# Designs tried in a protein design chat: VHH binders against Trans-3-hydroxy-L-proline dehydratase (lhpH). Part 7

Target 1, 355 residues: Trans-3-hydroxy-L-proline dehydratase (lhpH), of Colwellia psychrerythraea (q485s0)
Amino acid sequence: MTKNIAQAAVKFEQWQPKIEQESYLTINSLECHTGGEPLRIITSGFPVLKGNTILAKANDCKQNYDQLRRALMFEPRGHADMYGAIITDAERDDSHFGAVFIHNEGYSSMCGHAVIALTKTAVESGVVARTGDVTQVVIDVPCGQIYAMAYSHNNVVKHVSFQCVPSFVYAKDQQVEVDGIGMVQFDIAYGGAFYAYVQASSLGLSLVPEQQEKLIAYGRKIKQAIIPQFEINHPTTAELSFLYGVIFIDDSPNQDVHSRNVCIFADGELDRSPTGSGVSGRIALHHAKQQIVLNETITIESILASSFSVRAIETVCFAGFDAVIPEVTGDAYVCGKGQWFINAEDPLKYGFLLR

## First folded at step 19 (VHH)

Design t7 (from m6 with S57K)
Fold by OpenDDE, fold request of step 21:
Structure t7 (fold): chain B 355 residues (1-355), chain A 124 residues (1-124)
Amino acid sequence: as target 1 above (355 residues)
Amino acid sequence: QVQLVESGGGLVQAGGSLRLSCAASRYDFSNYAMAWFRRAPGKEREFVAAISRTGGKTYYADSVKGRFTISRDHAKNTVSLQMNSLRPEDTAVYYCAIKYGWGYDSTPDQYDYWGQGTRVTVSA
């Protein structure tokens, strides 16, 4: 009963829901990563979200289609650290398109790794027409409008730079008592999202993969401790008025790298990248502390030694805050394509997380 | 924005036929059911027909069964309603609507997007 395994494999690959079987929803995606942090770009099959703003669309998704977020982000289609983008119409006339960001807890205001991946793929796919070796891509995201530049060589995008929203320090030299950890010193800064920045060494943490569980645990605890003790208000957008994550900072073991950081966000997601919005807030913090000057580029690496370069390119006043405009540079990779089926008869159709 | 544009309405004599069409533009509606509703003068909007997302199943109001046929073209993102043996009581504004998900609904509240409607008048 020996059969040709190659033929069998092809048949498996060709499996599709039958027309007569209406139990399947089909959703497609482009699978990317930036510095190891995944981005699932949802390309078809998802509901057209209602609203005139990215935030409104995100809210529509949250209120009406959150089960689909779970289905796509959680197991078995995703994992606890999955990140996704729903491409939408632009909010602004001078933007190319919009994006709603999703993760294991819900919805994100901004993520630089996603911007980098979206920019790269938008140019390479033809969503945005190339204008030579450098192509501008303007994306509406929940926190505002992002200007990105794709740098190409031989029609291949080699890296992406984007300017973040005005980034500023929200609070300096704060502290909170955390059960099981002790007194934690932190700064709060905004780079599209609010982060608490903590020195890892102060807590005996090492920013290495071997301590990922401890980092997640500490990050979650610190985040939860800060939230009730420290009110965060975005000066112009109420929907952004929350602590998004905790970023642990340490020295890098690598030469010519300024530092290493690990971001714990959402419900215990560990960013595999240096975190674009995180390094944006961070550069604002460093600038405010006079640790860097304008246009000084520093390299920040992640727990995987993937790196972003970041600099403050301009100082601005943003709604009463002294702010900077960060420029973040990195690269992304397409790592796959997905076709996902949600069967109405599947008791686990909307996914689960098992940790 | 999602646009549903109905066409094919008009004046027809009793016993006549019309074919309505609705075109959805720009977006992927592969996971949407499509439906027709109608509103007669002085009456509430009522369900007429629906077709599943795959096109494999069709649903009809009792009042139009055997006379109306709903169909869709996935490639063109269109839904059509062939109306035969028209009656004066079929006079109404006909609306196209779409609903995300596995099934259809006979109530209008569950549909996500609507067309502007096309008027059908059946004379005695």
Scores: ipSAE 0.757, ipTM 0.913, lowest interface PAE 0.7, mean pLDDT 95
Fold by ESMFold2, fold request of step 21:
Structure t7 (fold): chain B 355 residues (1-355), chain A 124 residues (1-124)
Amino acid sequence: as target 1 above (355 residues)
Amino acid sequence: QVQLVESGGGLVQAGGSLRLSCAASRYDFSNYAMAWFRRAPGKEREFVAAISRTGGKTYYADSVKGRFTISRDHAKNTVSLQMNSLRPEDTAVYYCAIKYGWGYDSTPDQYDYWGQGTRVTVSA
């Protein structure tokens, strides 16, 4: 006759894998978003990745632990648009730590939304000791070394700026025939990853949430049309020689900002943020087109009206390219902590996607 | 950098005992099984004993069962091997190894990180 359970909700909280159950792996995370784009920071339980560089560590994960990427990115622990960072040892003596970026298609070379979230949480968690109102965080990522600054007020990080890798124009004023769409005009630029930049209005697209399915469909088609026709070669690192995504650009309905970006990347993911490496490539384009000068800041919105600010802070020569060093500014929020269980007996343990 | 450092090896008379210890670097190894392997001169590495990631299950090669006991200390990131009733054929370099994931494996190729080894010599 014991139908009612007193304090039932809090008793569910007591569930833990039993010590005698050898079937569970436990992985812990800190859950963040930057401008709406998620970042699952893996804090414990992941394998220690081998390799002397972040790229080598990413390859070790791809070759030996890719099922764990799927388990943490796909349903039911994640979703089709989930993004993660595996924290690693630094590659360089003058960096604080390293990060391998993961998502539904695999691995990324650079992610500005992740840099912002990692920088804020590294300072607020004490991973990097606070040095005043401004604390520098230096992160090794697959595309290089990222210098970031956490700006605090009353011990709360209020925004993060980071300096991107040398960013440059790869190709301007290109066009491609896209089946079902027509001729598409685009530029290619690098801001930590290669993107094709497309004016949304030229294709009858609006950068609003109501058009997210059409934006994804068009982004996929345009990417697939460009890939076989345009060879992309990173000047120093062959593993980075690929078109990562398509960024649609348009005016913003908010007159207080410069414009809007919507990036379709990976396997049809729509970036909820303005895309940090994307705005970095964009500022390189604007500078090369003489549309902005050094230290001129522009603010670019995402599809959710969240924003990043960006400026080119200096010019450099990078492997024969006339490049700039962008500085991107944004903010992030911690929205959860996760403890994830992967059960060897679960036939769905490595996840699935239904989109 | 992951480091595994074995200790406790040495020279012992047949019938004697030794306790081997392996200290692992300060990484999170909570999802790792830990094992001991050994290699006699001119032979392949062979499985000796393993302990699951939780410590709840232990595994032994037939040649050492009943004589050796494996244990681990999660707080210290250590694995130990108590070796009793030693025989001359137990003479080998003993290696600590760790493997990510469920269960254990008796196959050396399945282990992710290895120690440098500690020599055990059992006199006839």
Scores: ipSAE 0.589, ipTM 0.866, lowest interface PAE 1.9, mean pLDDT 92
Fold by OpenDDE, look of step 19:
Structure t7 (fold): chain B 355 residues (1-355), chain A 124 residues (1-124)
Amino acid sequence: as target 1 above (355 residues)
Amino acid sequence: QVQLVESGGGLVQAGGSLRLSCAASRYDFSNYAMAWFRRAPGKEREFVAAISRTGGKTYYADSVKGRFTISRDHAKNTVSLQMNSLRPEDTAVYYCAIKYGWGYDSTPDQYDYWGQGTRVTVSA
């Protein structure tokens, strides 16, 4: 007995757990990407996280619901390079909403590609009411409050700019011995997360897709070498006191682009975007080195040649550090919608990674 | 924050009936079990009834079986407790609670959020 294929398709599409199937949990998401870097916006079905701050909420998730992070980020629902955002109530009264960021290793303090996608979709969906062609969106994230601007034409957001947190250089001209690689020179800067910045050419690396495995391997090794030998302390927030990733920098094959970088973060994730927090730290670094001036815009591209524009718009003193306020500009795309089922009876219900 | 608001409590004579309702905030609670607990004067909080996340299963304390009925409306994010044949020993503050995940629990510490409670007084 066969069904008409059109009828069958509808039936497959309409499949839902039955009331008798008590073993299912259902979580919904909006699927986006910014410059190729994925963002799974978890919209409903996730536990209401406890705490009055975004960091507290992230900790609640970490302590009580980390298995759900894995279920949503890992195979088969995700992959090793998946990134997600759990939307929450705002921490501050003058914010629209909050977000907890998740990835293959755990939780992040800031993600620019996510802010861009969240801002775009918040305005286009009506979560944030439009105020014209330009609409401000204020989001609470683990590292603080982010001010973003959605620029629209004909009710479509064309690009997003956001002001990042005070970004500053933490350490200059450092070095670490890495097994199998040698002595690695690096700088540390903060743009919502701490990154080690490394010149790719110094290690014989090329920032091209063909070398993605090598980049991941080197990034992981360098990160792991730095962590035990270099203490990182955020001046105001202890929870942010860790090395988030390694960013390799090189010239761009495009003469109209300032540079190219590749961020290796978490447990070997390769950012497909230029990395919003990364370019924020970079602009602080370049400013400190007098390589750029205030309000000078540079374009940084990713391994996929996707690009962010970044500039320092203000100099500030932040807890004893000379800092800048970065403005990052990019665009995102909605690429799907997700409804995810977690069956208690499924032995792989909390996901896995094969590496 | 999750807000649970109970209603329907009051004074009733023995043998009478009351219907309690708990309304949850605008959050989707489709993955939450819902339960009623009660605390009588001088006693500890005790389990009354629970309903599964899907509404397909209900659970009752022995003391209320056959008299109380728990139900939920997913569209409205509400849980109700129909209390019939009320007895003086049913006098208590009744609390609504929700628990994320599969199944239910009869212990209060396993529930994630609670209402402020509604008072039920049954006169002899």
Scores: ipSAE 0.755, ipTM 0.912, lowest interface PAE 0.7, mean pLDDT 94

Design t7 (from m6 with S57K)
Fold by ESMFold2, fold request of step 21:
Parts: structure tokens; C-alpha cells; sequence
Structure t7 (fold): chain B 355 residues (1-355), chain A 124 residues (1-124)
């Protein structure tokens, strides 16, 4: 006879792969979001990536372990808009650690929402020892070295600022014919990744959640139209020479902020945050157009009304470009911890996307 | 940097024993299988033994089965090879190697990281 099971829920929690079950791999994560954009921080169980630079480590992952990226980003362990960071050894002696960024299409050179989450969690986990109410965290990422500051009140990190790589205008006042849309005007700028910046109103788009399908569709089409027509050449690093995404910009419904950004990147992902590298490229555009001065802060919202603040703190010459050093400020939250199992016998072990 | 350092090689008479050890760098290798390969003079590297990522299964080349025992210590991050009843044909440089993922592999090309090797010489 069947009988009631006392404390059944607690007993389910005790499940673990048995040692004799050789079919399981176990990967652990810390689950965060920055302004609504998820970050799955891979903390253990991932392969030790080869390479002396973060970019080389990302290439090793792409060439040898891309199925693990899919397993962790796609359903059922993730979803179509999942984002992750693989923690690695630092590339540079004066950095604390390194990170490889992953998503549904592959790999990113820069990710501001990830930097904010990594910085906060590095301080709160003790990975980087606190040095006061303000603690510096230095992270190596594919596009370079990122200097971040965690600002604490009563030992709780309340916001994070980070200094981006030299950010610059690549091309202004470009246009491209896009099938089904028409002529699209855009600028190209670099803020850790190359983006095409498009005024949403010029295409009849509104930067609101209700239009997410149209924004994604337009972003994909515009990116596809630009790529064969325009060469993207990073001045010092050939592996970074690609258009990462399309950023739609417009006024915000909130009169207290400067504007809104919506980035369509990867395989049709919509960034829930204002996109840190995107606002970095944007501040370079505004500075080059003489629309802002150094240390003038603007606040840019995401589609969810979460925000980053950004300013240009310094001008530099970078490989012949008149560049700025942006500072981006935001906050993140830990929303979970994960232990993920990948079973060799599972025909769906490497994930799927249905959207 | 991942480093694998073998030790325990040397000269031994036929019928004798040696214990090889391989110390791995302090990374998380919980999802790695560990193995020993050897290269005899004038020959290619050949598989000797492997132990699964959990330590629950061991694998041996036919030529060493019953004479050699592979083990691992997760806490010490080491893999060991106890070599008994040694024969002159066991003379070789012994390498430890590790690979990520399920199972094991008998081919050297499938392994991610390698040690520098330790020489074992078995005299008649």
C-alpha cells in the first residue's frame, strides 16, 4: 500500500548523480541580472580554457567546447536571451581575473551588464578583498582590461562604475537599403564592440516592450544588410573586427533621463539592460558631435526603464582615432545559484531554442 | 597555467615494482578523466591506463591488465600508476594526461593537457 511521505520536498532536494552514473557532468553557476539582463556566472565544472589572452581563451572555447556554451545558454538550462560569463585566470599581472562572455550566437568581446554583475559579486563573495567603501576590481575581457569600482554602503555594494576601453566613432552618417524597411541611416561606434546606432522614430519604432518582436526583426535585418556592405576593421585586433549589434535610440518616456537604448545582438537577443558597451560607443558619438563635454553625465534607459549613467572622463588618441574613456554606472542583483547537469545519454543534452 | 608533473620513474629489475605519481595544477578537474600513456624507444605513444572523472571506472591496455593499477585522489589532485611485475617491454617514458568530458579515450590526440614524462627502465 501507498503511504504518505513525510518531508517529501526535503527528500527531493537530496538527489545527486550517483558516483556509478558516469554519464553526468556537473557545472555550477551564480545567477545574476543587471537591469533585467541575465548573467549566468560559470564558477566551476567548465573546461580550463587554453590561451594567454582572454580572446584566445574564447577561441579555445569556440573551437573545442562550443557545445557546452549551447548546453548552458539554450533551453532547458537557459533560454533564447540567456547570457553568461566563464571565469578564467587573468591575462595580465595587474588584473584580478578574466572572463569569457557567452550567449545564444556565441561569444562577446565586451559586456557592460556582465562587468557590473561580476564586480559586485567579486566584492561580495570575497574574490576581491574590500579596500573600503570603494573597492577596485580589474577584469580582463576579450576587448581589453576593465577597471571597475564597487561602491558600498554598510558592506552592501549599491552600485558599480567601470571604465571602458578607448571608445571611438568608426563611421558617421551612413545609410543602407534594407529589404522590407527601406533606407536606414546609422552611425558606427566602438565601445568594446562595434554597434550600428539607428534612430527608432525614423523607422516608426517605439522602444517599448510591446514592440519587442518588431525591434528584434528590424535589428536582424539591419545587421544583415550592413555586414556585406561595410568593412569593420578593429585598428589593433583583427578578431574584434565585426559588427556586434544594432542599437535603436530614441527619447525616453521618462523626462528625467537623457534617452533610451535598445540593443539587438547575437542571434536576435534583446538586451534588457541599456548595454554598457553600447552606451560607451554612444558617449563617444555624442562627444565627437560636440553634444557633451568631459565629465558630463547622461542617464540612458533600457526597454524595461532600468538605467545606466555614462560620461566621458578623458580623451585619448587610440590607433589614430580620437577616442574617449567612458565611465558607466549601474547595479546588479544576485537572483539564484545553479547546479547544472549535462547527461551524455540525453539526446537534448546540448540544448535547443524554440522561442 | 595547467601543469602536470610526473614522478616515481627510474631503474628497476624485471619482476619489480614502481609507483608513478602525477601532480596536477590546482584547478577544478572534477569533470576530467585522467590517463597514463607511454612511449617505448622506437615506438609511438600508446595507451596504458585511464580512470574516469568520478574515479568509479578504470581502463587498461591488454598488455598491462592485471599488473598495473591506476588510481586518483581528488583531494590531492593526483593520479597514480602502481606498476607491478614489470617486464623489459614496459621500458618507456610514461606521460600523464587529462581530458574533459565523459568516458576515456585510448588515442593521445583526444587529451587536453600532458605532463613532460618520467622514464621507466626495466632491466632483464
Amino acid sequence: as target 1 above (355 residues)
Amino acid sequence: QVQLVESGGGLVQAGGSLRLSCAASRYDFSNYAMAWFRRAPGKEREFVAAISRTGGKTYYADSVKGRFTISRDHAKNTVSLQMNSLRPEDTAVYYCAIKYGWGYDSTPDQYDYWGQGTRVTVSA
Scores: ipSAE 0.608, ipTM 0.868, lowest interface PAE 1.6, mean pLDDT 92
Fold by ESMFold2, look of step 19:
Structure t7 (fold): chain B 355 residues (1-355), chain A 124 residues (1-124)
Amino acid sequence: as target 1 above (355 residues)
Amino acid sequence: QVQLVESGGGLVQAGGSLRLSCAASRYDFSNYAMAWFRRAPGKEREFVAAISRTGGKTYYADSVKGRFTISRDHAKNTVSLQMNSLRPEDTAVYYCAIKYGWGYDSTPDQYDYWGQGTRVTVSA
């Protein structure tokens, strides 16, 4: 028995599964956020995924270890809006490492907020050696190879920029009838994932935290209405042929920024960040609509007023599409470290969602 | 890329001893059970021994019980099999294998990664 709180606190802190307790799996993480959007970086204890490409590794996880994704994303270890990255070996010889992105619905092809957090933490941890005030980090993700730059001041990374894959407009000026909402106008663009872009004001929506439930409900309904009526085919990779989310756009109340957008993705998650792949698709839309020129930087806010900057740095032809190469800039923060136990005897070991 | 490399095989007289070792790639295998299987000429692969992910439990096929000892070194990502009192029927190619998760399995199909094998021949 323990008689004082200082001794009791040490004993609680030192708790670990005993060697004889074979029922525990242990998984470790570095906990981050980018503009408010969480990233659980899985650092050890996860299965070594099979496959020669990041997409194949994601499929291996989906087919053989999806219960572990649920255990780490769902309650009680996570929550309905949790997001994670499993670091892996690189797919390409000239990349530093790979990442599989996970969330409550499954797996993502691209995640800009994750790229920002991974780049910063890779440099600050020494996973990628510093090469001066600017250090390049090259990450393989399901949609391709991402070139990122970590910008440091006094050995602290202050900003991260990354170049996304060729980003393009897929369909403009589309509409769909949505039960309970009416006729919804939208564009589809690709910035590492396919999104439907919807003007919030056309639906009487405001991009403020007080409307988060309505934004989620509308985003879900719109996504479900679009999926059966529009065929989405990625021009080179069939496994990427799906609508990832709906992005509501509007003017910002902040006069110092271009605009605001709010992404509803996965199974009703609301992105707390401006959505890196979302702003990439958006800059492709603006360029195609002749609303911006190459190297013109715009700043786009999230629902929390956190921001990313984005520009189109060049044009390319990508499998018949007139595409641009976006550059996205933001920052991230480490907010914790995790050690997670999954007990075989726990009837709730693989998690649950009540939202 | 995961690679498992067995070593320590060879020729030995009946009653002798050999120590097999399996070196795994430098990934985190702390949540993996490790096992040895063998394939005798003209036979299917059979379970020999397994050690739990913590190293706290070991398991043996009846045919090797009391003669073979499995151990692992977490820091070096190695699993070893000490084979004593060897018999001609122990002649086989020995494979190491690893499996993620709880417990162990005597079924080869349940293992995630396999070595290339090391040949053990017991004469006389």
Scores: ipSAE 0.666, ipTM 0.886, lowest interface PAE 1.3, mean pLDDT 92
Fold by OpenDDE, look of step 20:
Structure t7 (fold): chain B 355 residues (1-355), chain A 124 residues (1-124)
Amino acid sequence: as target 1 above (355 residues)
Amino acid sequence: QVQLVESGGGLVQAGGSLRLSCAASRYDFSNYAMAWFRRAPGKEREFVAAISRTGGKTYYADSVKGRFTISRDHAKNTVSLQMNSLRPEDTAVYYCAIKYGWGYDSTPDQYDYWGQGTRVTVSA
């Protein structure tokens, strides 16, 4: 019927709720990915979250607006592995802005892939004024204040490095019996979130896309088995006192890469990136085991062969723990813009997940 | 932090007019309904008027219907209340409030943020 597809396309593109249509909420986003892991930056239309801290704001979202999280993260607007950031006012005066992280299960304390993407886009968009080829971006996140550096060439950010929170080993050489899997050996370390680190080979797992379902299943089971059997207490922040995910480690098929890991977090999300907080905890673990030295950079790749570089730049005592300050380096890409409509009349307005 | 600042209050004679304005902070309030409430001496806070998030719908208390007009400017994040044919019983502190989501509410507990209020006094 349509003789001029170009005209039709424009009309479709220009569709907007009418003023008479009171049933629509409009939320806007910048769509990014870091190493393949998505980040939906929620830029406008979201409720102004209450609270003086990022954690408080996250809690406000959880208590009062979790349906919007679902609407934006779940199908049809998202998918089971969607990740988002709600930008907020800074918690601290010396920060540029804050971010609440959301995913399929709820809320995250730290997300390195998000920090990289937020930093890049903040500088490129002008949210943070450029200071030459290197621009510092300071972001308040649930786990604390993150210092990031955007490295630019010709006004284009080429990569981002960020210093993570003090990262430390929480437990070594632990074991848990997992139904259907057997005894699982694991270490627990903190890099903005607590992760259980497991050698994939010990369980007959391969860190390849073809085994993604198995990885998710195993990760979920292991996580659920550890939680009731192992108490995790963050030394300063009670809200961070939980196991966030399981990270499977293996050799990389690329000999020039230190290793490969796959993080299963939330309710079975598979991180497409090496996981910034994960590699932060991991570098602490390697340091504690004397497998690396300070300022030694290692490259860790994801299931997609995307990579982060990570090094420990400083040793610190953090609330009684021997800790390191990790520096994580990666790159992100803007892959789209979103305008999302939530219609009150839509029975699926708050989204769904089919697994 | 969200700040709502009311202005335009004052003393006016019965039959007179006032225009109240509420300026919101820099936040995006495109998904917020905006409303005016008032509290008269010795009385509880009561609903006066509301305007939908799109501005397409307005709501009024029966006591002010036909006399008051609520409007909003999305670009400026402001809501206004034109008050005509003022009566002594309209004397109150008028508060601006915003509510996220669909629709409006005539009860104050559903609103997310409030202004400090502006006093309107109507003399007989």
Scores: ipSAE 0.770, ipTM 0.920, lowest interface PAE 0.7, mean pLDDT 94

Design t7 (from m6 with S57K)
Fold by ESMFold2, fold request of step 21:
Structure t7 (fold): chain B 355 residues (1-355), chain A 124 residues (1-124)
Amino acid sequence: as target 1 above (355 residues)
Amino acid sequence: QVQLVESGGGLVQAGGSLRLSCAASRYDFSNYAMAWFRRAPGKEREFVAAISRTGGKTYYADSVKGRFTISRDHAKNTVSLQMNSLRPEDTAVYYCAIKYGWGYDSTPDQYDYWGQGTRVTVSA
């Protein structure tokens, strides 16, 4: 039995590899989520990445340390939906720090949910000194320099804002016949990816977690029906010329927000957040429909009732499209701290996914 | 940028002692093994000594075993080389190097970062 439970619990808590156990590496993290999407911030123990730019550092990680990405993203230390950021030196003299983004499929050049979590934790940890109720955090990422603003109350960051890519309406008032569903009305807009926006109630859908299977099934069917009927062409970048997902929209039971949206993307993935590029495309739609003016903020919920706020801060002509520059605002929560051990003798040390 | 700064080199008589130190700054090197290499004029870099990331194991080239002692201080982020019973053949530029991961290596190509070197001259 456990008659010495208090002493036993302390001994378990104090466990560390012994100095004679040369087989362990130790990596530490701060565990966060932004609107439900996870971010594992690697705080120490990772290799010092080589390169004068963040993109070069990401390539060094890919070339020389990809097994460590797997160890931290895959089971048992992570999971199929895990996302991480490796903190690095800044690339630019006027940036506070750099970040390399990692996940189960590899590396990303930019990630909005990560920017929100990194900005909040940088201010709250003191990596970036507070300059009042609003503190600017400048982060170098593989695609460039990101300017974010942390908004505090009583020295607690309550939300973070940053600017997104030029966002525009691609097509509106479209329809398609979807086998097993019927006629589906939709708009297409770009906010960093192309989405088809569909009113959920018109299809008898509710934007609640209990309907996740039906939402995924409908999203897949609608996406597959649109693809052969509608050509998607990005005006400057051919590699972005595809329909990324379907976003279902509905009223929210919360009277204090504008609406709810749920993104089904890739091959049946359901975004836990309101989707930064999704709300960016939405604000472009609302602006083009004259439903909002510049600097008018709307708040949009996810399937989990987490929220982003978004506004169009300026108009721009983007390769023949009337576009807006969205500003997305959200919050993140620290949900844990991790100390992770990688044992050279462990046959599963670099992780696995059962998916 | 990673900086490794060696110190403690100089001129010493045969049979004497020197203590080299290498300060690693700016970063967490707790998962790095640390090593000393040396280069005599006209020769390639050769392995001298290494210490594991925990400090629990040390390794020495046959030519220095019993005379040199490597150690590290985790709190100060330093590695040191105590060199006793010095011989003229020990005359070289000594380099600090570090390597991420398990174990050590006697091959220079396996090391990630290098110091500038510190000169040691042993007079007959």
Scores: ipSAE 0.617, ipTM 0.875, lowest interface PAE 1.6, mean pLDDT 91
Fold by OpenDDE, fold request of step 21:
Structure t7 (fold): chain B 355 residues (1-355), chain A 124 residues (1-124)
Amino acid sequence: as target 1 above (355 residues)
Amino acid sequence: QVQLVESGGGLVQAGGSLRLSCAASRYDFSNYAMAWFRRAPGKEREFVAAISRTGGKTYYADSVKGRFTISRDHAKNTVSLQMNSLRPEDTAVYYCAIKYGWGYDSTPDQYDYWGQGTRVTVSA
């Protein structure tokens, strides 16, 4: 018997499926977070997705490999608030690569926290060649093409800025009756996804960790109430024509911070970050309401007090909508590496959620 | 997109040997089974051989068992088919195919990607 714990530990670490065991699939990942929101970058072992567009590839995954999404996002390999990226070939010739985004409900149109993490790691890993202190990274995502800039010091990326898609107000001063909550006032804006924006104070909500369950419950109920009562149509892309989430807004306890928001999306996921696409929609709202001017930077923090900076850098007409181009700035961290095994003989091989 | 490129086909006399190779580029195929199919003139595409994702198991059609050997190189993302004791009835276009997941399939519809094929002609 082994009496040296160090030797035993190494043996555990070195465990591998035997070549005779044909029942194991192996998938590897790079584990990151942006402002606390996780991003599992799938790096190997995943099927090569078919299609010429990111949306087509997402659909291929949905139709043919959704069980792998579940295996990687759900317990025991993930959790209810997990977020992932499948790296793909670029859709456009002037993009470096593409990404399909996945979460607990299915597939996302975009999230800025993922763009920030992908950009940072792409430059630091050498996927995109460094061009000095500032390196441009262009990523194809479901909602379109994203231009990001990695700012480095001593070969370490210190922060990332990305320009989001044209962001615009879709509807203002709307209301919906929600069972158990009452009348809810909201605006709808698009920043890569459609969000309903709600003032937390109007519902007696506080954007603090202690109220996370209530926030999730309210967010889910509000989202489900809005969907049947309000038709959302993206002007150019039908696949983006849905309400992605609800964002609660409040004042920040920090004097130097513009505001705090919490995004509830998918099937009750709570974004740990300020939500890059969410703040993009917000800056469009603030601009439309003449609460900010072009190039004015505001800081928005999450439930964890992690922050993004956001500004509108340009006004544009997008398919008949008055829109702005948001620039979102933040930082990400690599927090681990994963090797995941899916055993054909495991009755729970495709994961589960208990919540 | 995935590209599978077959090589090694040609004209050979009955009783002779050929080695086919298929090279896959740009992607990780560690979880893919690899297979060879063939289509003879006037016939449907038929299964020839397959090798599991790990390379630990091989499968053969009855018509080629004992004569053909399939192998793969994971590091190079290649699959090979050593064909010995060739017969005129082995004349066909040979296709490389890959399938994600466990095991293999003898039906072509289950495979995800295909090569363009390489022609093998066995003269009497």
Scores: ipSAE 0.762, ipTM 0.913, lowest interface PAE 0.7, mean pLDDT 95

